# Designs tried in a protein design chat: VH-VL binders against Non-structural maintenance of chromosomes element 1 (nse1). Part 14

Target 1, 232 residues: Non-structural maintenance of chromosomes element 1 (nse1), of Schizosaccharomyces pombe (q53ek2)
Amino acid sequence: MEKERQDGLSDKHKFILQYIMCRTAGVDNEQVRELVQEQYGETATVEDVINELNNSLHNFDFKIKRVQDQLDGRLTLHFQNLSGDPVSQMATPYPPVQIELMRKIIEWIMKCDDYQYSLTTLQIQKLSRKEMGLAPSVIESHLHTFERDGWLRQREGIWTFTNHALAELDAYLHNEYESNLYECNACREIVIAGYVCDCGYCLHVYCCKHLAHVNCINCNTPWANATVIGRW

## First folded at step 4 (VH-VL)

Design q29 (from p06 with heavy chain S32Y R110P, light chain S92K L96W; framework fv_patecibart)
Fold by ESMFold2-Fast, scan of step 4:
Structure q29 (fold): chain C 232 residues (1-232), chain A 126 residues (1-126), chain B 107 residues (1-107)
Amino acid sequence: as target 1 above (232 residues)
Amino acid sequence: QVTLKESGPTLVKPTQTLTLTCTFSGFSLSTYGVGVAWIRQPPGKALEWLAHIYWDDEKRYYPALKNRLTITKDTSKNQVVLTMTNMDPVDTATYYCAHKSYDYVWGSYPYTFDYWGQGTLVTVSS
Amino acid sequence: EIVLTQSPDFQSVTPKEKVTITCRASQSIGSSIHWYQQKPDQYPKLLIKYASESFSGVPSRFSGSGSGTDFTLTINSLEAEDAATYYCHQSKSLPWTFGQGTKVEIK
């Protein structure tokens, strides 16, 4: 009872927290819902438990963030450390050269031409060799590690951020790359897959589909005419 | 806690104008992504959406009733007002106001009508 | 406008039985379907949002599934307090529309 009084969290709250913290690539919201209902009964909700956890975690500069996939809306939960440099914290097990490569890949994705927010394998190889003098095999090894550890995803040789990376890097990207960011006008999250209208109104692909909007709410121009953000 | 409550006349005569007020607490209509809707239900019938007002003062109306409906907000009073002209006995229904918002803190999209008022029955008869 | 058709219109069910309610959209709406419970003389309460996401405080016996045009609300083991009319609602396209309702009664 004294420990519960000190941190304000029950043993059941701590179990849910540990479950989420141990899954570095994020946890499906549905899996957490099942766990919450097993621990607290069938009327308990993920939102209530996570809000209670975040009230306590905020005191230690930690947070659990729910991320919505920008294409299909799948919800995942991610444990975040809000203190210090997120890139260094993500890369604590990595050698200095690999951390430097990660910082450069983040920069290259953010400053990408034509609203792409992605890089081809060939672009990463070329830029890494030119700017860091890395051998092709070393670059391939590092990319494999970033994909394995859940920081980058690759589809047909096109590399971009995972939802986990976007959650962890959120504050960092706003602080360092504000002028390179688009934010969804509906949910206020970073857009790497979406549409931007000529008027500047921007939505994720999923938000556009699920807000009952065929036309831009700000200027009434069809979303079919908008500039596409990202590669998917 | 989000709370909404409808108020207005419970009896109106045919051809008259109905004015209903939704008074709410626990949220602000100046908050990005927030909106309030009016939905009605004739006795023993299905729910019918009538109008919606967004945080940015954009308004949407059910097309078949658009020329009879006006929705406005007073953000300082925490109120949304619906006006419906030329009332007919067929408009007899329980009228609800409902909240719509998103939880962007969690990376979620805007939710559907998550909190509703208790409803007010409006009878149209001579 | 998008028309939502529910089936069945009415179902009388023994306690603890599984109840399945279907909602069919006249055109594809992705996952933009929501389910409400309305008890007699009460306002509607949100149960499931965006096809499968449970709303706060809703018992786990309620679940939703489907995508595109065909959607299902399931009550795994019916309790006495579940006697109500259930409505589906689409938020994909304006005007927003509701199904005609399915009334569930306890035998």
Scores: ipSAE 0.000, ipTM 0.439, lowest interface PAE 14.9, mean pLDDT 84

Design q30 (framework fv_patecibart)
Fold by ESMFold2-Fast, scan of step 4:
Structure q30 (fold): chain C 232 residues (1-232), chain A 127 residues (1-127), chain B 107 residues (1-107)
Amino acid sequence: as target 1 above (232 residues)
Amino acid sequence: QVTLKESGPTLVKPTQTLTLTCTFSGFSLSTSGVGVAWIRQPPGKALEWLAHIYWDDEKRYYPALKNRLTITKDTSKNQVVLTMTNMDPVDTATYYCAHKSYDYVWGSYRPYYFDYWGQGTLVTVSS
Amino acid sequence: EIVLTQSPDFQSVTPKEKVTITCRASQSIGSSIHWYQQKPDQYPKLLIKYASESFSGVPSRFSGSGSGTDFTLTINSLEAEDAATYYCHQSSSLPLTFGQGTKVEIK
């Protein structure tokens, strides 16, 4: 079957869905494009197939989200569970204290001073010890578990969200941390790596580069004068 | 097809400044996630990381040597330059530059490893 | 700084025998350990990244394991071309550090 059945999904749609679901680290958009074109022909698009899948998945509180990397624009697809508390679902295999630590880390990243949306290992150690009474070795163990499981990333001790975590937490962050949140004016997604002009116009690093404007389109102020969002 | 090659003086006198250039091909330092590092190895000793620079011009230095080290990049020339001041005989070593690579997992970059290395250049510090 | 201690310092091995090299970190580094092979008068080559992931083109006889503080590089059946010094390297925190090296040679 080339198209979605009236009361469900075609076998071709189910194949693509299972391909994405089995790759929990995310799937390159280009790899899915090749599969879509193989199944439905060269004029078929990933966006159309994903929209059709999401129409069916919504009935079960699931969704496939396409994420654009904020620095280089690389596209990945992520299968998500929308039901319940996203933080508890994300941390389902963890003991209660580890789930609480994850929730605290999310808060600390979102409320980070100077628009950094990141924490140093020392900041996490200090805050976890002060607010939860955790031993340094326990904190370090949990951090590496979060990195292993794909919720946090680090570059030489600078910790922030993975694209997978941003996809999973999107609704939660909008609901809980709206006042701490920037949205890209070009793509309307959350910004943790980008620039914000004094006028409030905000872009991801990649969106700014892609648009290739020297000055802010809203107020004509040079982007060189903008506030940097993120510590990447 | 990723290649790196070190160039610079092979003999340096004590107190002089060493300048080494890493010229590379097969990648660009304008590509997000990439970096270039300098690592040295004294004769018969272990590898010692000195400094690295990332695509976004973020720089990292070995803390004990930070005041002597400067790392810069010229993206248009595909070059990374390391400068080390006040050379001493204990700085005699083979100096390598290396490509600092990443894996993209969970839709994000993982901590970096050294996947491709230059051939190394032996720098002897002697009067 | 994170100190990486390798064991043994030196191992003389008959061809086809199994070689095991360990690397112990002075504090937990998750899986941020990488293994390099360096033959005499040559530059290092990456073998294993992130404790257990083989780098492209590396023979299947090389494998890595471990997490936290204790890591192991295994050569399942030693070949003559495997005579080299092996180094572990951590990328978990600055400064980046290497182990002291393990020299493997053929009897």
Scores: ipSAE 0.083, ipTM 0.649, lowest interface PAE 6.3, mean pLDDT 87

Design q31 (framework fv_patecibart)
Fold by ESMFold2-Fast, scan of step 4:
Structure q31 (fold): chain C 232 residues (1-232), chain A 125 residues (1-125), chain B 107 residues (1-107)
Amino acid sequence: as target 1 above (232 residues)
Amino acid sequence: QVTLKESGPTLVKPTQTLTLTCTFSGFSLSTSGVGVAWIRQPPGKALEWLAHIYWDDEKRYYPALKNRLTITKDTSKNQVVLTMTNMDPVDTATYYCAHRLLDYEWGSYGYFDYWGQGTLVTVSS
Amino acid sequence: EIVLTQSPDFQSVTPKEKVTITCRASQSIGSSIHWYQQKPDQYPKLLIKYASESFSGVPSRFSGSGSGTDFTLTINSLEAEDAATYYCHQSSSLPLTFGQGTKVEIK
């Protein structure tokens, strides 16, 4: 802000901001660390730069969010628009049918009965045909577009949210699907890959490994007996 | 060259069933993304989509007419057949068949790029 | 269903004049609008696809624009051969629908 104006930091901040903004699927924290050190020196931290950017961006309803991968803990940075309906914002370049399909896919993932938070290609095909009357080839085309644009990820025909989608949809999912959400007790983020103990204590796969406890810290029940959240 | 041609009766009595055949050349209805539609136009009125069928046998019908319409294909003969039951004088129209391609990039039902010449069907006692 | 309303219904135009035809959708359809030309006693021919893309072989005097709910077909310099009825068509959702048509006549 003041320091930016006085020291010419705005040029360096602008470079870091543009770098993050131009990478719609998110940018690796380590890559940003290298850029920060090149611009501000070896002792500069990503956290300080991002905090300064967020102080300015907040005035325009934007934010840079650091997301930790739920399986391996890899950190990525994501530019977010906090204004309006996130689904409409995400899908602005898409035709209305494609926007409605994305909204439906979000619903189906969130309301998945067996803690799966994912859908098979066959499940998406079946639900899209029954609820929207879409042709299989149209559905397949839309799915590949959602994957290409970084909203959904697929592994062996299993579809779920990317880290970018989770960041962008965070407020929307809390507002619309609160009763369908699990939150990690360690990091307080949404869980789509993790474990939930019968006592309700919940952790991401990575958070559980990182804490290195064999039993639930809340009730001392073995994690081996916990319900698995997600498919991975 | 892509060509389509409609054939069938030109005069139908009220309550009878209409059967129209579209015979085409220059494309195969086994090719991914390819479809054939039926569209009609009453004299002096707008175009009205009725039904379409795709290479994978996926079928769609105009909702208000769904209970009266059946669309089928015979890929080996390069033909698509439309059947419409319980014909009424208000169904008097020129009936067209048309080629469509699903547009994967746009994620839409595509557009009608090639049309048959049309066949006028009059429903009268 | 999505209703497409064209304006005007009829237009009589001097040769070489500019013609504009509008198509309004009852709800947002992105760019999934297509324009067809139908001459008397002939089948319709595709002119413009996805609001602004010219179909193969269509003269450059035809152009399209718009997005969402409001779309326009423009004939930059009308020729005698352009006397026809023009229809807009949406492919965003089922059922597929067409506008009521705009008839263009030469004065």
Scores: ipSAE 0.000, ipTM 0.404, lowest interface PAE 20.7, mean pLDDT 85

Design q32 (from p06 with heavy chain S101P S108D T112G; framework fv_patecibart)
Fold by ESMFold2-Fast, scan of step 4:
Structure q32 (fold): chain C 232 residues (1-232), chain A 126 residues (1-126), chain B 107 residues (1-107)
Amino acid sequence: as target 1 above (232 residues)
Amino acid sequence: QVTLKESGPTLVKPTQTLTLTCTFSGFSLSTSGVGVAWIRQPPGKALEWLAHIYWDDEKRYYPALKNRLTITKDTSKNQVVLTMTNMDPVDTATYYCAHKPYDYVWGDYRYGFDYWGQGTLVTVSS
Amino acid sequence: EIVLTQSPDFQSVTPKEKVTITCRASQSIGSSIHWYQQKPDQYPKLLIKYASESFSGVPSRFSGSGSGTDFTLTINSLEAEDAATYYCHQSSSLPLTFGQGTKVEIK
C-alpha cells in the first residue's frame, strides 16, 4: 500500500498524467514516447514513467493501462478509475434513457453469439426501437454522443467498443459476460478481433500475425480453418 | 458522398497574403469527429501537410510555418479557410483540402486523409 | 519530425508483375502509416490505412504490411491504370509527414 497524500510526483510526471487523463479516447504510446523523451531525454521510456505514475496512482484507486490494438498491435494508454461500477462511471453525464441504451448496446455486442462482437447501425436502430421504443433520430443522436465521448467506434456503419471502453469495462465484462468472452492465449486480454481454433486456443489478429505460426500451437490445426472473431 | 473543392487566387506576389477556401459537401463540421486539412504539393515534389481543424475548433499547424498560417471554419457555409502570410516563390504549389476524420480509437489526428479536393495551383511570382 | 524514406524512387514495370514499395520511418510509428496513389495531374487517393487496412473501393491487388519503422505497399499484379506516384504518410506524431514518393511507370 502506498502512503496517502503522496506529493512525490515531479511536474514532468504531472504533465504526462494530465495529458493522458484529458484524452478520453486514450493516447497513442508513440505520442507519449515523444513527450517522455522531450521531458526526460532520449533514453527515457514510456514504461518506466507509467510504472512510476501507477505506483503513485494506486493509492487513489487509479491506474494507467496500456492497451494493444487487436488488429495492428499499436499501443495506447488509458486512464482508469478502479473504484466502483465502470458502466455507471461511463454513463454519469447521461440521462436515464441514454444510460439504458448504453447498457443494452454492451449486452447486444457481448451476446451476439455469431463471433462478431459488433453491431451495424441498422441492427442498433432495430433493436433500440423494438426493446426501448426509441425514435431513429434519438438513437442516432445517442450513438454520435457515444462515439464523441470515446466509448464506441464506427467504421463503415459497424459499431464496436473502443480500446478505451474495453479498458474501462474489463472488470465489468468479466463479471457480467464471462461465458461470452474469449481471451487471447498470447497476451491474456479480451478478444473482439481475432481467431479461435476449434480446440479453444484463441489469438488476437495482431498476436496471430506476430507469432507467425501457420498452425495452432495447441492442436496443430491450420489457422486458415479457425473461426474469425470480430468484424473490421 | 463526400466532395471538397478549393478556391482562391491562382497568382500571388511575393510578400502578399494567400487566402484559400475549401467548400465541401457530404459532411458537416457540426458533426462530432469531422475535420478538414490543408496539404500542398510543389511542382514535381512531395506532399506537405500544413494545418487541420476539427468540428470543435481544435487547430493544428505545421510548426515551421505556424507563424504564417491561420485556419478557420464557417460551419453554416460548409467552408474551411486557410490564410498564409508573406508568400514566397518557394510556396508555389498545388494546394489541396481533404477530409480528416478524428480517430476515437487511436486518438485525434491519427486517421489519414480519406477524401481530397481536386487541388488549386497557386503560383507566387513577381 | 519523423522522416519517411521511400524505396525505390522510380520503377518501370511490365503489366501483371508484382510491385513492392517500401517506406522507412526515422523512428518507430507503430502502424500509423497510410498509403496514397496520385496519378499525373490528379489528386491523391487513399489506398491503405493503418499499415494494412484497405480503404473502401480499393482493388484487392493493393495490400500493405509492416510495423514499427519498416512498411511495404504491394501491388500484386500491376494494371495499366496503376501508373502513378505512391506516397506513404505517418500520423503517429505532429507534424504529419509524407515520404518523397515512388513513381511507378508501365513498360
Scores: ipSAE 0.000, ipTM 0.417, lowest interface PAE 17.8, mean pLDDT 85

Design r02 (from c08 with heavy chain A107Y; framework fv_ciduvectamig_arm2)
Fold by ESMFold2-Fast, scan of step 4:
Structure r02 (fold): chain C 232 residues (1-232), chain A 126 residues (1-126), chain B 110 residues (1-110)
Amino acid sequence: as target 1 above (232 residues)
Amino acid sequence: QVQLQQSGPRLVRPSQTLSLTCAISGDSVSSNSVAWSWIRQSPSRGLEWLGRTYYRSKWYYDYAVSVKSRITVNPDTSRNQFTLQLNSVTPEDTALYYCARDQGIAYAGLYYFDYWGQGTLVTVSS
Amino acid sequence: QSALTQPASVSGSPGQSITISCTGTSSDVGGYNFVSWYQQHPDKAPKVLLYEVSNRPSGVSSRFSGSKSGNTASLTISGLQAEDQADYHCSSYTTSSTYVFGGGTKLTVL
């Protein structure tokens, strides 16, 4: 007894959409689940509502993407713009020099040696001063803004992409940095926190934990011997 | 509304290539949130997944081990369709063939087939 | 044969509950929360009933429920109705990024 809506989004769909859009760094799937059940009843699922929203949003090159955290598996929902240059879309309020810095930080993270996909604060400052001639205080201000706006995360001076940034940059990273990317064999998402076996089989930290495998399923080599991707 | 419409020869001779097309409406073959799969059904083997294609920033292909050496799943963005090519067929390839939309690439936890084509009975005989 | 094991048939009377099992290995059913169930009426394509073990698509009756314990997933149909007479198939994603299916279970409503 299912019939597709001919006319736009319902008021309930618009409420869920606004809730997600207003949270620029993403929103927990569990919080949206509560809203969906409140608006549509106990049997309604987040997935069905998001699919209905995406059917409408796709005509305007917008999408809500679900992202699974690579370390703990937490699900978040992210409103994204599929049109234009993702770096420019992320950096719309930023001056040109700050956009250029973001673009370089993305490159430096992607081209990191030793599978680290991260930079120290000192590395960012040294590279920014050398390649762009930026003053230390300007670099610090820009990094603060990138963290505040949800594009980069920092833990003990180590910087990498947020889940929101990974959602927004997904197509861009595949187009520009395919040779620098690892892909999870379980979920086919980009890996910046995980393990890669010598045989090439690769898993996110969470996917490896979820599978509860001690050894690589492809070659039976212990995961303890695998190369660690990322710094976490 | 998503609809999948299948077409292709219903009779194929042994050693020839089985070729089926799945035309998509209500979605795009290059949609980066879904994959597109071929599944067959026979009395002896039940339902058997054969392979899938999907677009992220490039095309990806996954194939079942049992057919991997003989199968190609090929997308066509200009016609909004995807095809199954199965080489060197034998009478054991006689089956009802379905195309299906595969939710297995959009989110790590999905991995199900939400829309299926009508099915095409392909008989392999001389 | 089929990678996942299902009973060939199951039967029940209207109003009763029946359960269909689907047994695999640690590389499919036991390794992931990615089990789906499909209902197939004669001469029709399969239709999804459950995904991710226990999630229902919009429009699927709450009489259909799913669970998983170790390497075995189960589909339970409560309040059995005549229209439930059909074939039921389980599927699981695998560590090799492929799908496997069960042999199918024919449900007879007496």
Scores: ipSAE 0.042, ipTM 0.591, lowest interface PAE 7.4, mean pLDDT 85

